# Ledger of designs, part 35: VHH binders against Bile salt hydrolase/transferase (cbh)

Target 1, 323 residues: Bile salt hydrolase/transferase (cbh), of Lactiplantibacillus plantarum (q06115)
Amino acid sequence: CTAITYQSYNNYFGRNFDYEISYNEMVTITPRKYPLVFRKVENLDHHYAIIGITADVESYPLYYDAMNEKGLCIAGLNFAGYADYKKYDADKVNITPFELIPWLLGQFSSVREVKKNIQKLNLVNINFSEQLPLSPLHWLVADKQESIVIESVKEGLKIYDNPVGVLTNNPNFDYQLFNLNNYRALSNSTPQNSFSEKVDLDSYSRGMGGLGLPGDLSSMSRFVRAAFTKLNSLSMQTESGSVSQFFHILGSVEQQKGLCEVTDGKYEYTIYSSCCDMDKGVYYYRTYDNSQINSVSLNHEHLDTTELISYPLRSEAQYYAVN
Key: E = the ipSAE of ESMFold2; O = the ipSAE of OpenDDE; V2 = 0.75 times the mean of E and O plus 0.25 times the DockQ between their complexes.

## First folded at step 19 (VHH)

Design v6 (from s1 with Y50W; framework vhh_8k46_1; at its last look DockQ between E and O 0.80; V2 from the best seeds 0.00; counts 0 for: pae E 7.0 > 2)
Fold by OpenDDE, look of step 19:
Structure v6 (fold): chain B 323 residues (1-323), chain A 119 residues (1-119)
Amino acid sequence: as target 1 above (323 residues)
Amino acid sequence: AVQLQASGGGFVQPGGSLRLSCAASGFTFDDYSMGWFRQAPGKEREFVSWISSSGSYRKYADSVKGRFTISRDNSKNTVYLQMNSLRAEDTATYYCAREGYESDSFDYWGQGTQVTVSS
């Protein structure tokens, strides 16, 4: 998985969801009066409205990624072998990993507010059910101004400022960030011959400034590639242009079927890509087979209700026949 | 300019109730958490209650839990403190405050409103 922020016409947040199994994901809106139930903390009977992708497995909104009506966004990304959830601690705020998204987005309007209120956060090791165990995750949290990464590891809860606005999977974020130093020589410009003065080497192709940009599907490589693409990205200062560019950025690190076998006969692929407009409250997405950009807007629904609103993903290819 | 105007204080008998209001202006109200504090004569100012920007997350001092309820109406830029089952020890000047974005800081305070609980 890859999550990014992007500033252009508006402020955007989104992610690739890469996995080998689909749970018939839906776009789900949690209205303001939907009762959010938590295991160890007080329920939320009134909260910010939330929109995002949920698994279609329970009536509870199990979000993969989401945005609230204030533009605060969060995405959970696989963090296998690194995530360490803890035992209950009476002195801390105990939130299970599947609760983190609705808990944060229901209550807080900004990353600043989140940072002030998660210092005593304890990601407690409580499964949703026997059938639905916890996934090892870490999270990208972002608003219009900044982003942070939340990791619960063996050493404890880690909260990182994210100056790049990118998150992938393993390893820890600090290592991912450090790894960018290895690629500081990359450029969107044609590089000078610095190999040797004794030999004249030709710039025989466009795009040679990107030589060395890792192209494999590993988390480390996708982090670098997404960061480079995002930070050098140019887009028209329009909603359409920005959203289009956002999906192109994510496209640079999407996973194609057949390239990443995780188990016998099972391959990880980009099931969907999302883009949240933090300013407008619109959730954009496309799927592996449907390249048409779909949108769901918070503002087109009555948000002072008690019932979840869900839309199945439009996953079938859409063709426009010109003739 | 940021303004916080508290009101609703007064005299009540033990067991009585009061509702404090704090009207905010000069900033985007629903981007900030808000709090109530109180200070009795000769004592330090103490935390009473806190509410998140959405109004859904609330905190209380142990001394007021079960008796006080903090709420807010973002459409009115107002934070409230419903005080029930008031006790003599609740007598204090109550202050509304905006929680800043720096750690452990309230950056703006309103003028206090006096609450006196006496038989």
Scores: ipSAE 0.664, ipTM 0.855, lowest interface PAE 0.8, mean pLDDT 95
Fold by ESMFold2, look of step 19:
Structure v6 (fold): chain B 323 residues (1-323), chain A 119 residues (1-119)
Amino acid sequence: as target 1 above (323 residues)
Amino acid sequence: AVQLQASGGGFVQPGGSLRLSCAASGFTFDDYSMGWFRQAPGKEREFVSWISSSGSYRKYADSVKGRFTISRDNSKNTVYLQMNSLRAEDTATYYCAREGYESDSFDYWGQGTQVTVSS
């Protein structure tokens, strides 16, 4: 999985969701008066409205990624073998991993507010149900100005400032930032010959500044490629141009069927890609088999209500006939 | 210009109740967390209560837990402090404040409203 932030016409946040099977995901709006129940902390009977993609579970909005009506965004990304959830701790704020998204997005409007209020956070190891155990995750949290990474590891809870606005999977985030140093010589420009003054090496192709950019699907490589692509991206200063460029950035780290085997005959691939406009409250997405960009807008719904609003993903291919 | 206008103070006997209001203008109110502080003569300004931008998360000083309740109405750009079971030690000027970008900092302060608890 890969999540990014992007400043262009507006401020954008989104992700690729990479997995081996689809579970009938849907875009879900949690309106302001939907009772958000928590296992170990006070319930929220009134909160910010939330939009994002959820698993097919009607009893609770199990968000993979989401945005609230204030433009605060969060995505959960696989962190297998690194995530370490803790037992209950009465001296801390005990939140289950499946509650983190609604707990943050229901209450806070900015990363600043989040940072001030998670100092005593404990991600507690309580499953959603016997049939739905906890997923090992870490999170990217972003607003229009900044982003942070939340990781619960063996050593405890780690909160990192994220100056590049990218998150993938393993390993822990500080290793990902350090690894970027290995690529400091890359550029979007034609490189000068810095190899040795004793040999005259020529430029033979456009794009040689990117030689060495890692092209494989590993999470460290996707981090580098997404960071390079995002930080050098240009877009037309319109909503459509910005959203188009956003999906091109995610496209640079898209996973194609057949390229990453999980088990015999099962492959990880990009099931959906998302792009939130933090300023307009619009959730854009596309799916693997339907490359059309679809949208759901928070402000097209009545938000002072009590029931979840869900839209199945548009997953079947549709061709635009030009004649 | 940012303005925070506190009101609702007054004289009250011990055990009584009082409700403070703080009307906000000049900024997007529901993007910010808000706090109440108090200062008695000759003492440092002390934290009383805090509320998140949504109103859903709240904090209280130990000295007021169980007696004071902070709330907000984002449609009216107003934060409230309901003070019950008042004690003489609660006598102070009460200030509302907007939380700024730096951790645990407040960047704009109201003029305050006097609360006096005495027989």
Scores: ipSAE 0.163, ipTM 0.662, lowest interface PAE 7.0, mean pLDDT 92
ESMFold2 (binder alone), look of step 19: mean pLDDT 85; pTM 0.841

## First folded at step 21 (VHH; framework vhh_7d4b_2)

Design w1 (from v1 with T103P; at its last look DockQ between E and O 0.86; V2 from the best seeds 0.00; counts 0 for: pae E 3.4 > 2)
Fold by OpenDDE, look of step 21:
Structure w1 (fold): chain B 323 residues (1-323), chain A 119 residues (1-119)
Amino acid sequence: as target 1 above (323 residues)
Amino acid sequence: QVQLVESGGGVVQPGRSLRLSCAASGFTFDDYSMGWYRQAPGKQRELVAYISSSGSYRKYADSVKGRFTISRDNSKNTMYLQMNSLKPEDTAVYYCAREGEEPDSFDYWGQGTQVTVSS
């Protein structure tokens, strides 16, 4: 999986969801009066409205990524072998990993507010059910101004400032960020011959400044590629142009069926790509087989209600026949 | 200009209730966490209650838990403190405050409202 922020006409947040199994994901709106139940902390009977992708497995909104009506966004990404959830601690705020997104988005409006209130956060090792164990995750949290990464590891809870606005999977964020130093010579410009003064080497193609950009589907490579692509992408002057550009940025790190075998005959692929407009409260998405961009707006629903609103993803290919 | 104006203070007997209000202006109210502080004579200012921007996350001092309720109406740019079962030790000047950028800091304060609990 890959999550990014992007500043253009508006402020955007989104992610690729890469996995080998689909749980019939849906766009789900959690209205302000939907009772959010938590295992160890007080329930939220009134909160910010939330929109995002949920698994269609329970009535509880199990979000993969989401945005609240204030523009605060969160995405959970696989962090296998690194995530370490803890035992209950009476002196801390105990939140299970599947509760983190609705707990944060329901209560807080900004990364600043999140930072102030997660110092005693304990990601407690409590499964949703016997049938649904916890996934090892770490999270990208972003608003219009900044982003952070939350990781629960063996050493404890880690909160990182994210200067690049990108998160993938393993390894830990600090290592990923450091790895960018290896690619400091990359450029969106044509490089000069610095190989040797003893030989003339030609610039024979456009885009030679990107030589060395890793192209494989590993988490490390996707992090570098997404960061380079995002940070060098032009800002667009329209919403439609910006959303289009956002999906192109994510497209640079999407996974095609057949390239990443997980088990015999099962392949990881980009099931959906999302883009949240933090200013307008619109959730955009496309799926692997449906290239049409779909949109769901918080503001087009009654948000002072108690019932979840869900929309199945449009995953079938759509063609426009010109003739 | 950021402005916080408290109201609702007064003199009450023990066991009675008061409701404080804080009217906010000069900033986007629902982008900020807010809080109530109090300062008794000869004592340090202390946090009484904290409320997140949405109003759904709340914290209380141990001394007021179960008796005081902090709330806010973002549509009215107003924060409230319902004080029940008041005690003489609750006597203080109560201040409305906006949370700042630094952890555990508040950057703007009201002028305060006096609450006196006496027989």
Scores: ipSAE 0.661, ipTM 0.856, lowest interface PAE 0.8, mean pLDDT 95
Fold by ESMFold2, look of step 21:
Structure w1 (fold): chain B 323 residues (1-323), chain A 119 residues (1-119)
Amino acid sequence: as target 1 above (323 residues)
Amino acid sequence: QVQLVESGGGVVQPGRSLRLSCAASGFTFDDYSMGWYRQAPGKQRELVAYISSSGSYRKYADSVKGRFTISRDNSKNTMYLQMNSLKPEDTAVYYCAREGEEPDSFDYWGQGTQVTVSS
């Protein structure tokens, strides 16, 4: 998986969701008065409204990624072999991994507020059910100004400032940042000959500043490629131009069927891509088989209500006839 | 210009109640968490209560848990502190404060309102 922030006309957040199985995902709005139940902390009968993509489970909004009405965003990304959830700790705030998204987005408006309130966070190892065990995850949390990474590892809870605005999977985020140093020579420009003064080496193509940019689908390579693409991106200062560029950034690290085997004959691929406009409260998405940009707007619903609102993803191929 | 104005302080007998208000202006109130601090003579300011931007997450100093309740009305740009079962050790100047950039920091403060609990 790959999650990014992007500042252009507005402020944007989104992700590629890469997995081998689709669970009939839905765009779900959790309105302000939907009762959010928590296993080890006080329930919320009133909270910020939330929009994002959920698993097909009606009993609880199991968000993969989401945004609240204040523009605070969060995405959970696979962290297999690295995530280490802990036992209950009476001296800490005990939140299950599947509750983290609604617990943060229901109560806080900014990364500043989140950082103030997660210093005693403990991610407790309690499954949603016997049929739905915990996924090993780490999280990107972002607002209009900044982002952080939350990782629960063997050594405890780690909270990192994220100056790049990118998260993928393994390994730990600090290794991902260090690895970017290996690519410091890359550029969006034609490089000068720095090889040796003894040989007159010429440019033979545009794009040679990107030689060495990794093209494989490993999580470290996707981190590098997404970071390079995002940090050098330009877009028209319009909503449509910005959203279009956002999906191009995510497109640079999308996974095609057949290229990443996870078990015998099963392949990981980009099931959906998402883009939240933090300022307008609009959730944009594409799916693997339907490349049109689709949107769901928070402000098109009455948010002072008690029932979840869900929209099936548009996953069937669609063609716009121009004649 | 950010302004925070406390009101509701006074002199009360032990066991009685008092309700403080903090009127906020010059910023988008419902984007910020808020706090009440107090400072007794010769002591440093201490956090009494904290409330998230939504109003749903609240924290209290151990010395006031069960007796004080923080709340906010975002439609009126106002934060409140309901102080029940007041004790002489609650005597202090009470300040409202707006969250700062760092964890556990606050960047704007009101002028303070005196609360005196004596018989």
Scores: ipSAE 0.444, ipTM 0.792, lowest interface PAE 3.4, mean pLDDT 92
ESMFold2 (binder alone), look of step 21: mean pLDDT 89; pTM 0.902

Design w2 (from v1 with T103I; at its last look DockQ between E and O 0.91; V2 from the best seeds 0.00; counts 0 for: pae E 3.8 > 2)
Fold by OpenDDE, look of step 21:
Structure w2 (fold): chain B 323 residues (1-323), chain A 119 residues (1-119)
Amino acid sequence: as target 1 above (323 residues)
Amino acid sequence: QVQLVESGGGVVQPGRSLRLSCAASGFTFDDYSMGWYRQAPGKQRELVAYISSSGSYRKYADSVKGRFTISRDNSKNTMYLQMNSLKPEDTAVYYCAREGEEIDSFDYWGQGTQVTVSS
């Protein structure tokens, strides 16, 4: 998986969801009066409205990524072998990993507010059910101004400032960020010959400044590629142009069926790509087989209600026949 | 200009109730966490209650838990403190505050309202 922020006409947040199994994901709106139940902390009977992708497995909104009506966004990404959830601690705020997104988005409007209130956060090791164990995750949290990464590891809870606005999977964020130093020579311009004065080497193609950009589907490579792509991407002057550009940025790190075998006959692929408009409260998405951009707006629904609103993803190919 | 104006203070007997209000202006109210502080004579200012921007996350000092309730109406740019079962030790000047940039910081304060609990 890959999550990014992007500043253009508006402020955007989104992610690729890469996995080998689909749980019939849906766009789900959690209205302000939907009772959010938590295992160890108080329930939220009144909160910010939330929109995002949920698994269609329970009535509880199990979000993959989401945005609240204030523009605060969160995405959970696989962090296998690194995530370490803890035992209950009476002196801390105990939130299970599947509760983190609705707990944060329901209550807080900014990364600043999140940072102030997660100092005593304990990601407690409580499964949703016997049939649904916890996934090892870490999270990208972003608003219009900044982003942070939350990781629960063996050493404890880690909160990182994210200067690049990118998160993928393993390994830990600090290592990923450091790895970018290896690619500092990359450029969106044509480089001069600095190989040796003893040989005249030609610029024979456009885009030679990107030589060395890793192209494989590994988490570290996708991190570098997404960071380089988004940080050098032009800001667009329209909403439609910006959303289009956002999906192109994510497209640079999408996974095609057949390239990443997980088990015999099972392949990881980009099931959906999302883009949240933090200013307008609109959730955009496309799926692997449906290239049409779909949009769901918080403001087009009644948000002072108690019932979840869900929309199945449009995953079938759509063609416009010109003739 | 950021402005916070407290009201609702007064003199009451022990066991009585008061409701404080804080009217906010000069900023986007629902983008900020807010809080109530109090300062008794000869004592340091202390946090009484904290409320997140949405109003759904609340924290209280141990001394007021179960007796005080912090709330806010974002449509009215107003924060409230319902104080029940008041005690003499609750006597203080109560201040409305906006949360600042740093952790556990507040950057703007009201002028305060006096609350006196005496028999």
Scores: ipSAE 0.814, ipTM 0.913, lowest interface PAE 0.6, mean pLDDT 95
Fold by ESMFold2, look of step 21:
Structure w2 (fold): chain B 323 residues (1-323), chain A 119 residues (1-119)
Amino acid sequence: as target 1 above (323 residues)
Amino acid sequence: QVQLVESGGGVVQPGRSLRLSCAASGFTFDDYSMGWYRQAPGKQRELVAYISSSGSYRKYADSVKGRFTISRDNSKNTMYLQMNSLKPEDTAVYYCAREGEEIDSFDYWGQGTQVTVSS
C-alpha cells in the first residue's frame, strides 16, 4: 500500500490499496448522527461526517482510508511483523485499531488537534470479532497543512512528523526517511559528470537524473519512488488537472496482477486508488478493472442523519465508444 | 483579529451554580479545540476543561470532574462552562483559550472573568 499527500490547486490525500482479493468494497459516508460505538471509550452520538472506503461488513464502518468534513484524512496501511498492539492500560486512552479512524475523524479537525490528543493513546489488542481479527497496521494522518505517521511498535506508540507526505509498509517510518538519503543525488534533470575527473563521461538520454530510482514493488522502493514522483510533480492549477496528476503519482507505484505473490498462487495488486480533495470534500477513486475516475461528494448527501450511506465501487470495465 | 470574550462570572455562595460563556470571533471557531483555564492569586494557570473542535471529546481537571461540564455551540461561536456544586477553592479568574500550535499550548486568551465562591 502507498498513501500520499499532494498540494496543488487544492489539497489532496489518497492511496493505493494493494491486496490479493477484492470483495465488495464501498464508498461509505458516516453521517453526523450515526452512533459510533467504542469498546473502551465514550461513544459518539454526534460527530463530524466521514467519507471513505470500507470493508463490506454489516452496519459497521470499517474504513481502510477516510476523510472527514473538515478535511482531516487518515489511511491504514499494512505493517506486518512490526505492528505491536498492547494490553488495556487504565492510565491511557484505549482505542482498538479498527476504531482509530472513526475516533480521530469524528472528533478532530486537524493534525494539530490529533497530535494534542493522542499523547496518551494506547492501541489495544481487541479484535472486531473472532472472524475479523485485527490487521497489523500503521497510519498516515494528514490535513491541509501537515501530516504525521502513527505506529504502535514493541517499544510503544511512535508519532512521527512526516515531511515528505508519503507512507508505504515496512519497515518503520524513521528508517524510510533515513533511506531517502541514499537517493539525494537523484534529480529530474540531466546530471553533471561527478564520476571521476579521470574520465570524461557524457549524457545519452533525457531522464538520466533518475538512474537508480528503484522500480521494484517492495515497500521501501515504493516509498522512494512515490516521494520522488510526488515532490517533483507539476499539474495544471485546476481540479481536473490536479486529480489527474494525483493518480499519475499513485500510478508510479501501482501493483499489477502477477508481479507480487503473497501466498499459494495469490498475488497482490492495486484494487483501488483514491484521491480526496480536502477542500471540496470529494472522494475520487478508480479500480483495477475500471480506470474511469469516479467521485462521491460528501456535500451531495444530507449529513444530519443517522444511517450509513454506501456506494459499491465501480469495478467492471467500461469503455467510452467514440464511434 | 482573534477575540475571546468571557461572561457569566460573579460572586456566589458554596454549593450554588454558575454558567460561563465565551464568545469567539476573528477565526473559524469550529476548526479549533478550546479550553477553560483558571488562575487563583499566586497560583499557576491551570486547565479546567478542554473540548475538541467537534464538541465530542472533552477532558476535565480531576478537581472539577462530575461538577463542571464544558460544551460548545459552533453555530453561535460560543463555548460554555457549567459549574455546579461550587466550592471556595474554585475561586479564580476563568479564562477562555484557543488551542495553539504546540502540544499542550493555547495561543489566544480572553481577558478573564472573576468567579468568587464565598460564604
Scores: ipSAE 0.413, ipTM 0.785, lowest interface PAE 3.8, mean pLDDT 92
ESMFold2 (binder alone), look of step 21: mean pLDDT 89; pTM 0.899

Design w3 (from v1 with E102D; at its last look DockQ between E and O 0.85; V2 from the best seeds 0.00; counts 0 for: pae E 3.5 > 2)
Fold by OpenDDE, look of step 21:
Structure w3 (fold): chain B 323 residues (1-323), chain A 119 residues (1-119)
Amino acid sequence: as target 1 above (323 residues)
Amino acid sequence: QVQLVESGGGVVQPGRSLRLSCAASGFTFDDYSMGWYRQAPGKQRELVAYISSSGSYRKYADSVKGRFTISRDNSKNTMYLQMNSLKPEDTAVYYCAREGEDTDSFDYWGQGTQVTVSS
């Protein structure tokens, strides 16, 4: 998985969801009066409205990524072998990993507010159910101004400032960030010959400044590629142009069926790509087989209600026949 | 200009209730966490209650837990403090405050409202 922020006409947040199986994901709106139930902390009977992708497995909104009506966004990404959830601690705020997104988005409007209130956060090791164990995750949290990464590891809770606005999977974020130093020579311009004065080497193609950009589907490579792509991407002057550009940025790190075998006959692929407009409260998405960009707006629904609103993803290919 | 104006203070007997209000202006109210502080004579200013921007997350000083309730109405740019079962030790000037951008500090304060609990 890859999550990014992007500043253009508006402020955007989104992610690729890469996995080998689908749980019939849906766009789900959690209205302000939907009672959010938590295992160890008080329930939220009134909160910010939330929109995002949920698994269609329970009535509880199990978000993969989401945005609240204030523009605060969160995405959970697989962090296998690194995530370490803890035992209950009476002196801390105990939130289970599947509760983190609705707990944060329901209550807070900014990364600043999140930072101030998660110092005593304990990601407690409580499964959703016997049938649904916890996934090892770490999270990208972003608003219009900044982003952070939250990791629960063996050493404890880690909160990182994210200067690049990118998160993938393993390994730890600090290592991923450091790895970017290896690619500092990359450029969106044509480099001069600095190989040797003894040989005249030509610029034979456009885009030579990107030589060395890793192209494989590993988490570290996708991190570098996404960071380079988004940080050098032009800001667009329209909403449609910006959303289009956002999906192109994510497209640079999407996974095609057949390239990443997980088990015999099962391949990890980009099931969906999302883009949240933090200013307008619109959730955009496309799926692997449906290239049409779909949009769901928070503001087009009644948000002072108690019932979840869900939309199945449009995953079938759509063709416009010109003739 | 950021402005916070407290109201609702007064003199009450022990066991009685008061409701404080804080009217906010000059900023986007629902983008900020807010809080109530109090300062008794000869004592340091202390945090009484904290409330997140949505109003859903609340924290209280141990001394007021179960007795005080902080709330806010973002549509009215107003924060409230319901004080029940008041005690003489609750006597103080109560201040409305906006949480700052940096660290755990508050950056703007009201002028305060006096609350006196006496028999």
Scores: ipSAE 0.810, ipTM 0.909, lowest interface PAE 0.6, mean pLDDT 95
Fold by ESMFold2, look of step 21:
Parts: C-alpha cells; structure tokens; sequence
Structure w3 (fold): chain B 323 residues (1-323), chain A 119 residues (1-119)
C-alpha cells in the first residue's frame, strides 16, 4: 500500500490499497450522531462526521482510510512482521487498532490535536471478533498543514513527523526516510557530467536525471518513487487538474495483476485508489477495473443523523463509445 | 485578533459551586482544543481540564476529577468549567487557554478570573 499527501489547488490525501482479496469494500459515511462504541475508553455519542472506505461489516465502520469533516485524514497500511500491539495498560489510553481511525477522526480536527492526545496511546491487542482478527498496521495521519506516522512496534509506540508526506509498508518509517539519502543525486532535469573530467559524457535522452529510481513493487521502492514523483509534481490549479495529478502520482506506484505473487497463483494488485479533498470534504476513488473517477461528498448528506450511509464501490468497467 | 475572556469567578464558601465561562473570538473556535489552567499563590500554573475541538475528549487533573466538568458550546464560541464541591485548595486565578503547536503547549491566554474558596 502507498499513502500520500499533496498540496495543489486544495489539500489532498489518499492511497493505493494493494491486496490480493477484495472484501466488498464500500464508501461509508459515519454521521455525527452514530454511536461509536469503544472497548476500553468512553463511547462517543456525538462526534465529527467521517467518510472513507470500509470493509462490509454492518455492526461497526471498519475503515481502511478516512477523512473527517474538518479535513483530518488517516490511512492504515500493512506492517506485517513489524507491528506489535500490547496488552491493556491502565496508565495509558487503550485503543484497539480497528478503533484508531474513528477514535481520532471523531474527536480531533488537526494533526496538532492528534499529537497532543496520543502521547499516552496504547494500541491494545483485542481482535474485532474471532472471524476478524487484528491486521498488522501502521498509520499515516494528515491534515492541511502536516502529517505524522504512528507505528506500534516491539519497543513501543513510535510517532514520527513526516516531512515528505508518503507512507508505504515495511520497514519502520525512520529507515524509509534514511533510504531517501541514497537518491540525493536524482533530479527532474538533465544531469551535469560529474563522473570525471577525463571523459566527456553526454546525455542521450530526456529523463536521465531519474536514472536509478527504483521500479519494483517492494515497499521501500514504492516509498522512494512516490516521494520523488509527488515532490516534483506540477498541477493545473483547478480541482480537476489537481485530482488528475494526484491519481498520476499514485499511478506511478500502482501494482498490476501478475507482478507480485503472494502465494501460488495469487497476486497482489491495486484494488482501489483514493483521493480526499480535505478542503471540500470530497472522497474520490477509482477501482482496478473501472478507471472512471467516482466521488462521494460529505456535504451531500444530512450529517446530524444516526445511521451509517454506504455506497458500494463501482468496480465494473465503463466505456465511452466514440462511434 | 485572538481574544479569550473569562468570567464567572468569585468568592464562595467551601462545598459550593461556580461555573466559569470563556468567550472566544478572533479565530475558528471549533478547530481548536481548549484548556483551563489555574495558578494559586506560590504555586506554578497547572492544567485543570482539557477539551478537544469536538468537545468529546476531555481530560482532568487528578485533584479535580469527579468535581469539575469541562464543556464547550461551539455554536456560542464558549468553553465552560463547572466547578462543584469547591475546596479552599481550589483558590486560584483560572485561565482560559487555546492549544498551541507543541505538545502540552498553549499559545493564547485570557486575563484570568479569580476564584476564592473561603468561609
């Protein structure tokens, strides 16, 4: 998986969801008065409205990624072999991993507020159910100004500032940042000959500044490529141009069927891509087989209500016949 | 300009109640967490209660848990502190504060309102 932030016409947040199995995902709005129940902390009977993609579970909004009505966003990304959830700790704020998204987005408007209130966070190892055990995750949390990474690892909870606005999977985020130094010499322009004055080396193609950008699907490679692409991106200063560019950035690290085998005959691929406009409260998405951009807007719903609102993803191919 | 104006302080007998108000202006109140601090003579300023921007997350100093309740009305740009079962140890100047950038920091403060608990 890959998640990014992007500032253009508005402020944007989104992700590629890469996995081998679809669980009938839906865009779900949790309105302000839907009772959010928590295992170890006080319930929320009134909270910010939330929009994002959920698993198909009727009893609780199990968000993969989401945005609240204040433009605070969060995505959970696979962190297998690195995530370490803990037992209950009475001296801390005990939140299960499946509750983290609604707990943060229901209560806080900004990364500033989140930072103040997660210093004593403890991600407790309590499954949602016997049939739905915890997934090993880490999280990107972003608002219009900044982003952070939350990782629960063997040595404890780690909270990192994220100056590049990118997260993928393994390894730990600080290692991902260090690895960017290996690409310090790359650029979006024609490189100068710095090899040696004893040989006159010329360019033979546009794009030679990017020689060495990794192209494989590993999480470290996707981090580097997404960071380079995002940080050098240009957009028309319109909503449509910004959303278009956002999906191109994510497209640079999308996974195609057949290229990443997870078990014999089963392959990881980008099931959906998302783009949240933090300023307008609009959730855009594409699916693997339907490249049309679809949108769900918070302001098209009556948010002072008590019932979840869900829209199945549009996954069937759509064509525009030219003749 | 950001302005925070406290009201509701006074002199009361032990065991009585007071309700403090903080009227906010000059910023988008609904985007910020808020806090009540107090400073007694000879003591350092301490956080009494904290409330998230939504109003749903609240935290209290141990010395006031169960007696004080923080709340906010975002439609009126006002934060409140309901102080029940007041003790002489609660005597202090109470300050309304808006969250700052750093952990545990607040960047704007009111002038304060005096609460005195004595017979």
Amino acid sequence: as target 1 above (323 residues)
Amino acid sequence: QVQLVESGGGVVQPGRSLRLSCAASGFTFDDYSMGWYRQAPGKQRELVAYISSSGSYRKYADSVKGRFTISRDNSKNTMYLQMNSLKPEDTAVYYCAREGEDTDSFDYWGQGTQVTVSS
Scores: ipSAE 0.434, ipTM 0.789, lowest interface PAE 3.5, mean pLDDT 92
ESMFold2 (binder alone), look of step 21: mean pLDDT 88; pTM 0.890

